VHH binders against ENHANCER OF AG-4 protein 2 (HUA2). Designs and how they scored, part 14

Target 1, 142 residues: ENHANCER OF AG-4 protein 2 (HUA2), of Arabidopsis thaliana (Mouse-ear cress) (q9xer9r771to912)
Amino acid sequence: EAAISRDAFEGMLETLSRTRESIGRATRLAIDCAKYGLASEVVELLIRKLESESHFHRKVDLFFLVDSITQHSHSQKGIAGASYVPTVQAALPRLLGAAAPPGTGASDNRRKCLKVLKLWLERKVFPESLLRRYIDDIRASG

## First folded at step 7 (VHH)

Design q09 (from b10 with R99E Y103E S104P; framework vhh_sonelokimab_d1)
Fold by ESMFold2-Fast, scan of step 7:
Structure q09 (fold): chain B 142 residues (1-142), chain A 124 residues (1-124)
Amino acid sequence: as target 1 above (142 residues)
Amino acid sequence: DVQLVESGGGLVQPGGSLRLSCAASGRTFSSYAVGWFRQAPGKEREFIGAISGSGGSTYYAVSEKGRFTISRDNSKNTLYLQMNSLRPEDTAVYYCAAEDTYEPGDYDSPYDYWGQGTLVTVSS
């Protein structure tokens, strides 16, 4: 069943959109995967998909999914929170590098990623010093 | 904005079938992903499944997959839930919901618009 959940999540990334239904559906599958100890694999799939994605708007959709998974996990006191919060934290340099790439064409991506990081800072999702470093880095890139 | 009205609920025998409808107004139905939830007396609201605006993708909760089928007809602004092999534990008020575009931090409120619900009672 673990392999089925992982494959279902990977397939869902191919049709992911910015609707609350699409992101919510993918978030629920990611939470289900955590029950089978697959949180690290889910985050790695997200990293690979972000790094291979050619459309900038799709990169934002994928990073909003990261936000959804992370915020849901942070608000929970169970397995999903324990698994995703530290795994996403460790993956942030790769996730942000892909979601908010350098260059003038990615200004919208950087602004939307900054909105996420500022919300995470406000809600204390990750350590303040770490989030401020990422915010400064993204601001400096454009 | 969108307004949702469920219909098709009623009393059905165990093993029977029902088709629920959700009629949308507000003229933005095809731009919304829509889904079904249910709530039994004294229990929390439970997700059943959802369908994308285009109808191109569907997702079901694990316990309902195989017995329930979600579909939509954008020309009629209507969402459907086909329920087969009904059991007494399926007794609940069934709600349809429509969602807007995701905004950062929306992780705990996947739907912005809710109907009033339609009661389904599975009993002999």
Scores: ipSAE 0.354, ipTM 0.793, lowest interface PAE 1.2, mean pLDDT 84

Design q10 (framework vhh_sonelokimab_d1)
Fold by ESMFold2-Fast, scan of step 7:
Structure q10 (fold): chain B 142 residues (1-142), chain A 123 residues (1-123)
Amino acid sequence: as target 1 above (142 residues)
Amino acid sequence: DVQLVESGGGLVQPGGSLRLSCAASGRTFSSYAVGWFRQAPGKEREFIGAISGSGGSTYYAVSEKGRFTISRDNSKNTLYLQMNSLRPEDTAVYYCAARDTYYSGDFESYDYWGQGTLVTVSS
């Protein structure tokens, strides 16, 4: 059920860690949510969690989850691929603004987000001009 | 996010042994794959070996296999390098380094680095 999948995903965000296992479980829940038409709600939850998160390391964990969902969706056909790729693209300014903030305290965040953006560029996940613009913006903010 | 501090370096006679420690603080240590690197005077940084977050898998550079052993104790947030049969050419600053286990790079693609500890092998 949609409600069960959504609640499971939201709960998973509270205990998310930067392991393949943790991010893999959360990714699977996000893919299940897309089957019930909840991709936009999942991305909104990620944006809100990123924007409200006070711990910089947690912001990176959340952005790695965004990466996992996006790349899994890009490699698949069907509902997940159709839903998450365009929804994440539209959300990138807010996702990146929260995950890779300016200032000296966020250098690790910016480095990690740049690594993801470069991989998305190589794998053609999003338009090249858009990704290059975000890469330049993040580099300029350090 | 993880902070790494090496210790245990010093002066050792050729043929001697030394154990280096790397203390980690910050996030859960088991979330990181960790490794050891060294840099000899006037040379490039060299990979020694790495151990998975759980400690279940290790990988060593061919030149160091058999003389050096990497281990970790996640309950103590500590990484170790046991060095045996030391030679003058092992003289270097030794670094521990960590990388996330999810979105990891290659063994040489590490994001967190310690300050290093000097090992001098000399008579």
Scores: ipSAE 0.114, ipTM 0.430, lowest interface PAE 3.0, mean pLDDT 85

Design q11 (framework vhh_5j56_2)
Fold by ESMFold2-Fast, scan of step 7:
Structure q11 (fold): chain B 142 residues (1-142), chain A 128 residues (1-128)
Amino acid sequence: as target 1 above (142 residues)
Amino acid sequence: QVQLVESGGGLVQPGGSLRLSCVASGFTFSEGSSYAIGWFRQAPGKEREGLSSISGSEGGSTSYSDSVKGRFTISRDNAKNTVYLQMNSLKPEDTAVYYCAARDTYYSGDYDSPYDYWGQGTQVTVSS
């Protein structure tokens, strides 16, 4: 059931770490959630976790998960598999605002998010003009 | 926030040994970790030199520069989130400030990922 899949994804976020295995497992579960039409709910869960997270390194872990889901979705064939690309695009202001906050304590967050945005630009994951604007905004907030 | 703290430096005679410790906080260094930790040194007026590295992602894969290979050994204690550099057969030319540094290797195959986090350093002096 859809609710079970959503709850399982939320639970997995509590133990998320910056390893290929951890991010890969969470990515697979997010893609499975999309099959039940839950891509928007998964992205809202990620936004809420990012906004409530107190540890800046954990915000980077969560954003790397966003990247993993987005890249996997971008490479997918078919509508359901590709549903995260437009959903994440719409959520980027909230996701980036939480993952790469302004101020001196978040310089590493901004640098890590910039690396991801530049990769998305190179791989044509999102429109170039939109990505360049976010890159400029994050650079200006340091 | 990622932080690294070195300890274990000091004065030692030529041929002696020291073990340096690097305690990491802000991430878990384990066999599945994307973080790699390296040891570097810098003598006054000289360029910073890379000595050794250990990877979390590959179950402790290690590397050494030619200048220390066979004399220095890098290891980790994942339960203590600590990386060690065992230095044997020390020479006067090993006198330097020793730094540990960490880098996130998760996307290093896709784009450049330099060592982003550095400790404050620990002084090693080898003299008679």
Scores: ipSAE 0.017, ipTM 0.329, lowest interface PAE 5.8, mean pLDDT 83

Design q12 (framework vhh_8pnl_2)
Fold by ESMFold2-Fast, scan of step 7:
Structure q12 (fold): chain B 142 residues (1-142), chain A 123 residues (1-123)
Amino acid sequence: as target 1 above (142 residues)
Amino acid sequence: QGQLVESGGGLVQPGGSLRLSCADAGSTFSSYAMAWYRQAPGKERELVARITSGGSTNYADFVKGRFTISRDNAKSTLYLQMNSLKPEDTAMYYCAARDTYYSGDYDSPYDYWGQGTRVTVSA
């Protein structure tokens, strides 16, 4: 059921770590949620979690999960899985604003988010002009 | 945990070549980000080259154009092809592995280290 899938994903975020296993499990749950038309709700949960997270290293972990979901969705042939690409694209200003905040204390966050954006650029995940704009914005905030 | 075993070191003349290998006895090699570090006498370990689980590579400026890092996941082995060797390349070379999600994240500490293989560049 949709509610069960949402609850499972939300619960997974509480114990998320930067390991391939942890992010992989959370990615699978996100893809399952998309089957119920919940891609926008999943992305909104990620935005809210990112914005409320006080630990900068945790913000990076969450953004790496966004990367994992987006890359998986980009490689999908099915409609449900592919729905994360446009949903994440629309959410990028909020996701990046939370994951790579301005200020000297967040220099590591900005470097790691830039690595993800450059990877997305190389793999043509989102339009080049959009990604270059975000790259420039993040560079300017450091 | 995986046991990393380096081999291929030796004595070579300046301008020579060596190929280092690092074998992982563990079952998770294909998921690891791998690296080669080196340590000259009296110095700290320094990064030489990195390769992600997906095959993306990154090199220290002092080896760019001379060294090539590669991996064979079927053999659970990491390689470092070293060309145009210089006396300043003389060091103990260490293989390192990390179980990190992000294949481009080079800032996470390495979790596993080998015992090293010695490279000496002299006449």
Scores: ipSAE 0.013, ipTM 0.153, lowest interface PAE 8.1, mean pLDDT 83

Design r07 (from a18 with E31S S55D G56S; framework vhh_5j56_2)
Fold by ESMFold2-Fast, scan of step 7:
Structure r07 (fold): chain B 142 residues (1-142), chain A 128 residues (1-128)
Amino acid sequence: as target 1 above (142 residues)
Amino acid sequence: QVQLVESGGGLVQPGGSLRLSCVASGFTFSSGSDYAIGWFRQAPGKEREGLSSIDSSEGGSTSYSDSVKGRFTISRDNAKNTVYLQMNSLKPEDTAVYYCAADLEYEPGTDYSAYDYWGQGTQVTVSS
């Protein structure tokens, strides 16, 4: 069931770590959700989790999951690629605002988010002009 | 480059004990990066089976498969960059090649495949 897949993904976010297994398992669940037309709901869950997360290292974990879902979807094409690429693109201001906040305490977050954005630029995941604006904005905040 | 080397396998009698070691090189357990080290085994004609894991958290959170829970114990020595599997109450069905594998920190732009660094394996034979 679609509801079971969504609940499984939501539960996975509670225990997400930065290991490849953790991110890979969550990525596979996100891809499964897309098959049921739940890509927008998955991205909204990620936005809400990112915005409510108090630990900066956890924000990076969540953004790396966004990277994993996005790059896997982009490279594989098909239903997941059709759904997640545009949905993540629309959500980037909220995702980046939460993952790479301003201030000296978040310098590691900004550095890691910049690495992701530069790879997306290199791999043509999103429009160049959009990515360059976000890169410039994050660099300016630290 | 990341490498894992297992040792400590051998022949043991049913009911006996054996301790396997897995030495990691190319990364350190005390570097602050997220990781997990897992022990797996594969007997002839059977699928590879996950047995136990230990993660990078301060105390090292551990997990065990039902087939070995209560008999096997995983531990870590950060100074030696080594993970151990203490195997007690060994049974003939524990006979297999034992592997350690590393699940490392996700890096943007790489495959997210878990446990993509594997040792060569060490043979454990439980026989009278």
Scores: ipSAE 0.567, ipTM 0.831, lowest interface PAE 0.8, mean pLDDT 89

Design r10 (from a18 with S30D E31S G32P; framework vhh_5j56_2)
Fold by ESMFold2-Fast, scan of step 7:
Structure r10 (fold): chain B 142 residues (1-142), chain A 128 residues (1-128)
Amino acid sequence: as target 1 above (142 residues)
Amino acid sequence: QVQLVESGGGLVQPGGSLRLSCVASGFTFDSPSDYAIGWFRQAPGKEREGLSSISGSEGGSTSYSDSVKGRFTISRDNAKNTVYLQMNSLKPEDTAVYYCAADLEYEPGTDYSAYDYWGQGTQVTVSS
């Protein structure tokens, strides 16, 4: 039941917190969805949730979930879960635009997103030129 | 390195009380990070059951399973880096090994997991 897995993931996003338990459970659901070919739908749900979220701390929680899913997928290249790497790469402009908005009120968001991007750069999760561009863009949006 | 050590278990008669302690090292409850410390138990032949949790650095929210709500109380002493479980009105069915566990704030690039640090457990036996 692909639909059941997707609905479970969508529901999980409503109660997501920054604890490892919360992010870990949501990550496992996302990996299960990928096994049913739903990686792109999961990423679309994350984009929509991020874009509609009004609380900046919640945007960070959601982006940390993106990091968790991406890191897990990167470490498991060659299995179903590995499909998140290219799917997240394509979604990065929208994910980062929502998670690290411009303005003085979002400085914590930008700092935390930069931490994630630097880690992805160090671990070669995405192309270096792409990550350096986003790092520069976020720093410039101060 | 994060470690959790439980103490305070033992034999008690029905209707009695025990206070369990969980001392953390390698992690401080004064941390500004979001976290949760939970109490769990496992009786012979049963799966591990969540009982109670406390979260946050200040005035953290608490939760209780229906089986212990009203009888058990979770609290913490940040200066002693200790979480307590006060168990009142103990029943024979409360007999189990009791564990504390920590669910720490997500750090980008670490492996995801459910409660990632567990104590060794402390035996509680409620019997006459």
Scores: ipSAE 0.354, ipTM 0.751, lowest interface PAE 0.9, mean pLDDT 85

Design r11 (from a18 with E31T G32P S33E; framework vhh_5j56_2)
Fold by ESMFold2-Fast, scan of step 7:
Structure r11 (fold): chain B 142 residues (1-142), chain A 128 residues (1-128)
Amino acid sequence: as target 1 above (142 residues)
Amino acid sequence: QVQLVESGGGLVQPGGSLRLSCVASGFTFSTPEDYAIGWFRQAPGKEREGLSSISGSEGGSTSYSDSVKGRFTISRDNAKNTVYLQMNSLKPEDTAVYYCAADLEYEPGTDYSAYDYWGQGTQVTVSS
């Protein structure tokens, strides 16, 4: 049951697109995985996929999925909220390092990630000092 | 810019059928899944309910809410830029204004079920 959910989520990452339906379907699978105690495994899959992804636009798609899971979990204070918010917080250095790499070729990635971080700041998803530090780091890497 | 126009509503008896149409203008379906079209309804005094969605190219995915699975079928005609909702075995509880909505590219901070553009709606009344 748990292995099937993990495999389904991993498969979904291979065909992930920027549409709300694609990201929404993957978000629902991630929420379902949390029900089986797999939130940390889901986040590790996301980190590994982000770090191995060669296409910069695909990195943005994956980070938008992180945003979707995080925002959904924050707004719903159930199992997903209890699991994903702290797990994503701990993973932010690796997630952001992969999604918003330094260099001129990744300026769109950094802009998109900054938009996400600013929304998280506005909605108080994570501690203000933590988010401001990441915002400053990304700005400095351009 | 983007416009959605619903048609096909009306009065039917319980057990009857209706086919709703949603014509899109200002954009076209693109592959693999840049656009998704959904059907929603709202009855007096109730919250808006999502019923069905269709996304992607000819082989795009479809989804249905539990309240309509097996009775309603969503389909698309890309040549006419139109999405249909075939409604069978209608019940008095299906009485509502039916809306077509378009879901575009994901934007950070939005609900994954959110839709950007909405039609004006078409009334469906199921009564004897």
Scores: ipSAE 0.353, ipTM 0.772, lowest interface PAE 1.0, mean pLDDT 83

Design r12 (from a18 with F29L E31G G32D S33W; framework vhh_5j56_2)
Fold by ESMFold2-Fast, scan of step 7:
Structure r12 (fold): chain B 142 residues (1-142), chain A 128 residues (1-128)
Amino acid sequence: as target 1 above (142 residues)
Amino acid sequence: QVQLVESGGGLVQPGGSLRLSCVASGFTLSGDWDYAIGWFRQAPGKEREGLSSISGSEGGSTSYSDSVKGRFTISRDNAKNTVYLQMNSLKPEDTAVYYCAADLEYEPGTDYSAYDYWGQGTQVTVSS
C-alpha cells in the first residue's frame, strides 16, 4: 500500500548515511513510491527532513539522496521514473536553501551542492538558465 | 583500481573454525569517509546471502544475519587494509563460496547500486 511505502521511506531517512548502500536503498524506496503516485510526498518529506536537520553533514547526505533520485529518474525511459525530475525542479529553492545555507559553517555544504548542480548542468537534467542562476546564488553566498 | 581479494577458505569438519581474509587495494580503510565492507555467501542452487558488515561510518558499526550471529565475527586491521571473518562452530549448511564486497562513499552522478566492488570468492566446504 501507498501509505506503507511512504512510512518506509520516512523511516529510511532517519538512518540515512553517505554510503552507496544507504543512498541506494533509499533511492529504490523513492522509486517504488513514485509507482504509487507519491513523488510529491517523497520530495516534501525530503524538504522537511532537510529543513529540520541540525547536522550540516547530514544535510549533505540528504541532498546526495536527492541527487541519486533525480539522476535515476532522469536516466529512466518511462513516465514512472521521470516523475521526480519536475517535482525536484519545483522544489529546488527549498532543497538548496536547506542543504547549502549561507555562512562560514556551511562551506562544505555549498561546495558539495555546487558539485551536484554542475553535474546536473553537464547532463542537462534541468534547464541551463535555472541551474546557472542557482550556481551563481550559492557562489555569492560564500 | 579498487580490488578485493578473499583468502582462507578450505575444507573443515563440522564444529571446526576458519578465518577468512579480505585484502582491499585502491582505497584506504583508515580514511575519514563513509564505507562498508560486507561478507556474503552463495551456496549451490541458493540466492546470495548477506552475512556481516563493518563500516567506517559513525565509529565503525558491525552487523550480522541471524543465521551466523554468535558464531561469526567480523573485524578489521586498518594498517593491513584487511577485513576478517572469523567463523566458529561451522555446520554443513555453511558450505558456500564466500565473497567480500565494498560499499564506498556515494559520488554524485554515479549509479546508486550498493556493493559495487566484489572479490572473486573463496570456497568453504564443511563436511566430514
Scores: ipSAE 0.365, ipTM 0.757, lowest interface PAE 1.0, mean pLDDT 85

Design r14 (from a18 with T110S D111E S113P; framework vhh_5j56_2)
Fold by ESMFold2-Fast, scan of step 7:
Structure r14 (fold): chain B 142 residues (1-142), chain A 128 residues (1-128)
Amino acid sequence: as target 1 above (142 residues)
Amino acid sequence: QVQLVESGGGLVQPGGSLRLSCVASGFTFSEGSDYAIGWFRQAPGKEREGLSSISGSEGGSTSYSDSVKGRFTISRDNAKNTVYLQMNSLKPEDTAVYYCAADLEYEPGSEYPAYDYWGQGTQVTVSS
């Protein structure tokens, strides 16, 4: 299996930054993992990392990586990377709960996650009713 | 607008050294935003090759392609808004136009590939 790709992806999460290069490299590794049927494992790793991350800035970086993977997968249509769209959809409650926590200290996180959700809505990445509900939930938590 | 200007290229003998500079404007290294600056080269009839990158603020991570590792060193001077590529032990095969490119902070829905701001390039010729 893709133990090399899996290890490289996990290592990339430890040093992930918000540059397009950093997020792009991690996205390509995630797509490589999907070729070996590991999309669910990659998403679970992202959930685990998000839930354990103490720095709010890094939570945004990780969620932007989720956006990058999801947008790439959505544009692929019928390619291995397309498997991330349904996998991320199922994981959204846990991903958003970790990336956009409640409370005044996380207002920047919520604002940035809302920007992603609105873009997903405009691009029809996920069902409209589902995205509108998450948007409303995040707005209500501030 | 973001602009990158390379300088320091020229003609050198095999085994010689050059230091390339990349000066950025419209974007400052000291603002604390995430970014990466990379050095690339392209010789006639060949694909563009990534050589080295530096990311983040002062003390950010660096990377090197195998073809230049140990010979080239990337560094930055945030006060001068400049990234350098020190090239040592130059070989004829290093002859190319050298480019610096900036990869700025990710925006939701950003395009691939990375590095959407490029300098005009500076010619390096290694010949006896």
Scores: ipSAE 0.398, ipTM 0.777, lowest interface PAE 1.0, mean pLDDT 85

Design s01 (from a18 with E107D P108F; framework vhh_5j56_2)
Fold by ESMFold2-Fast, scan of step 7:
Structure s01 (fold): chain B 142 residues (1-142), chain A 128 residues (1-128)
Amino acid sequence: as target 1 above (142 residues)
Amino acid sequence: QVQLVESGGGLVQPGGSLRLSCVASGFTFSEGSDYAIGWFRQAPGKEREGLSSISGSEGGSTSYSDSVKGRFTISRDNAKNTVYLQMNSLKPEDTAVYYCAADLEYDFGTDYSAYDYWGQGTQVTVSS
């Protein structure tokens, strides 16, 4: 059931940590959600969680989950690849705006998001021109 | 299910040597896999101090803090799923509980490493 899968994913975000196991479990559940046509809902849940999160380190954890979902989807192709890669690409301005906010207090967030963007560039996950624009934007904001 | 178990601590005279072992379970050490193993120590009333690390990247890489560089050597034995810390020229200041820790991040090549899995520690006492 689609609703059950969505609710399970949403619940998992509350206990998300930066460990391989935590991010891996959440990634597998997100990939399963794609089979029910829920990729856009999963990305919207991530955006809303990122935007409402008050702890900057938690924003980084959530963005690492976005990275995990995106890279696994890109590698797997199929339904998850067809769904998550374009959906995350469209959502990047909102995801990055929340995960890497401007200002001196968010320098670690920006640094970590830049690391992810550089990996996406190296691994050809998204168009080079798009990624270079976001890298420049984040560098300019801090 | 991920566990780290330290061994090899004990009492040693100044100038002596010890080799610590860290046996991992719940994941495997393969060259090129996404892990880092670090050695840390903590003396009573002091902050935890990072000493050395070894990565699972294809070429491998090691690092050492200035306090132990040239005296301590980190190595791994993938067949035994074990990481070692060879400690030479031990000083009374090296007295501490020694911990190994693992950072099991997915293979994205970022430097946002965090050590989330810790052993219980092994006591090293350097005294005459």
Scores: ipSAE 0.012, ipTM 0.134, lowest interface PAE 8.3, mean pLDDT 81

Design s04 (from a18 with L104V E105D P108W D111E; framework vhh_5j56_2)
Fold by ESMFold2-Fast, scan of step 7:
Structure s04 (fold): chain B 142 residues (1-142), chain A 128 residues (1-128)
Amino acid sequence: as target 1 above (142 residues)
Amino acid sequence: QVQLVESGGGLVQPGGSLRLSCVASGFTFSEGSDYAIGWFRQAPGKEREGLSSISGSEGGSTSYSDSVKGRFTISRDNAKNTVYLQMNSLKPEDTAVYYCAADVDYEWGTEYSAYDYWGQGTQVTVSS
């Protein structure tokens, strides 16, 4: 079952879109993976996919999925799904580096990632000092 | 309710030009608004590709993918609440359905799903 959930999640990444339905399905699969202790594997799949993705709009789709998983995990109180908050926090430098790269061609990526970071700040998903530093870093890379 | 409607697609010969229009409703292009409008395309059997974007200020910042730099130009008319994509020097490989999308400030729900407002697309075919 664990292997099936992981494979289903990996397959979902290939067809991911920014629709509520697509991101919602992928989020549910990620939460199921966490119930089998696979949260770190899921985040590593997301990092690898983001780092290998050539289309900037697809990087945003993947980062929005990261946000969906993180927000869902944050809303849960103290069980399997909640494991994504610390796992994503540890991965933020790699996730943000891939999703919001420097340079003029990635201005939309940076804007959309900033939107997510501001939401996380407002909802206290991660430490405020850490989020403010990432916001400043992304603004400076434009 | 944010809604986008594309128009201006059609059949054109290689080397020709088309101007696509994207009319927005449910929000206005105001100076200082935190929005962006982007143009995307998807050809059969291919992944969706981002082409160009324009941000919320008058004469706002623009971006272009490498595949269209120098050939495509994005612009807007705030009075008409419309964004344009001027496409020059069209090639057969530009054949695709073209979409506009609005990125507006949007509050995410507890069980967040990404919301971008998308038009239904307009077909562009480049062939002789």
Scores: ipSAE 0.017, ipTM 0.202, lowest interface PAE 6.8, mean pLDDT 80

Design s05 (framework vhh_5j56_2)
Fold by ESMFold2-Fast, scan of step 7:
Structure s05 (fold): chain B 142 residues (1-142), chain A 130 residues (1-130)
Amino acid sequence: as target 1 above (142 residues)
Amino acid sequence: QVQLVESGGGLVQPGGSLRLSCVASGFTFSSGSDYAIGWFRQAPGKEREGLSSISGSEGGSTSYSDSVKGRFTISRDNAKNTVYLQMNSLKPEDTAVYYCAADLEYEPGTDYSSAEYDYWGQGTQVTVSS
């Protein structure tokens, strides 16, 4: 069962786009994986995909999926459904390092990641001090 | 604000053809690929079936379900903000209400846990009968 959900999620990452349907379907698969205790594996798949992705626009798509999963997790009451908040928090340095790389060519990536981080800050998804640190780090990169 | 309007349905004999139109308002087709338009159908007592989709710029990415591949063709006219479904070699099994649906760009901060297209037209009836 768990293997079927994991394989479906991994396959979805290969065809992920920035559309609501694409992000929504991948989010639902990630939620299903959490029900089987696979939240950490899902986040590790996202990290690996982000780190190996050569196209900057695709990195944004993947980080928007992280946002969608995180927003859903933040709204959940159950332990299984809420598991992504702490798992994503622990993964933020790797996720942001890959999604918002330094350099002049990644200015759009940094702008879009900043938008997500500011929304997380406003909604109190993660500790304020942690989010402000990442916001400052990204603003300083270029 | 987003609206989709289907037209072009009707009664046709087996082996005939129809061209459906879907006019979109409230968003525009662009060279960037931040949307998809899909065609779906639903016959009485059946689940809704996905048939085809188109996304992206001029000559953009297309997909087809196995049941219609080779018989149906999706296309768009960006200047008219319209998507078409050309249906050839129609069969009685193709009888259904046909819907177009829009899949738009993700908005950060929104939980998109639904695996469905967000905007739907009202549908147009296609009947394939002698």
Scores: ipSAE 0.534, ipTM 0.828, lowest interface PAE 0.7, mean pLDDT 87

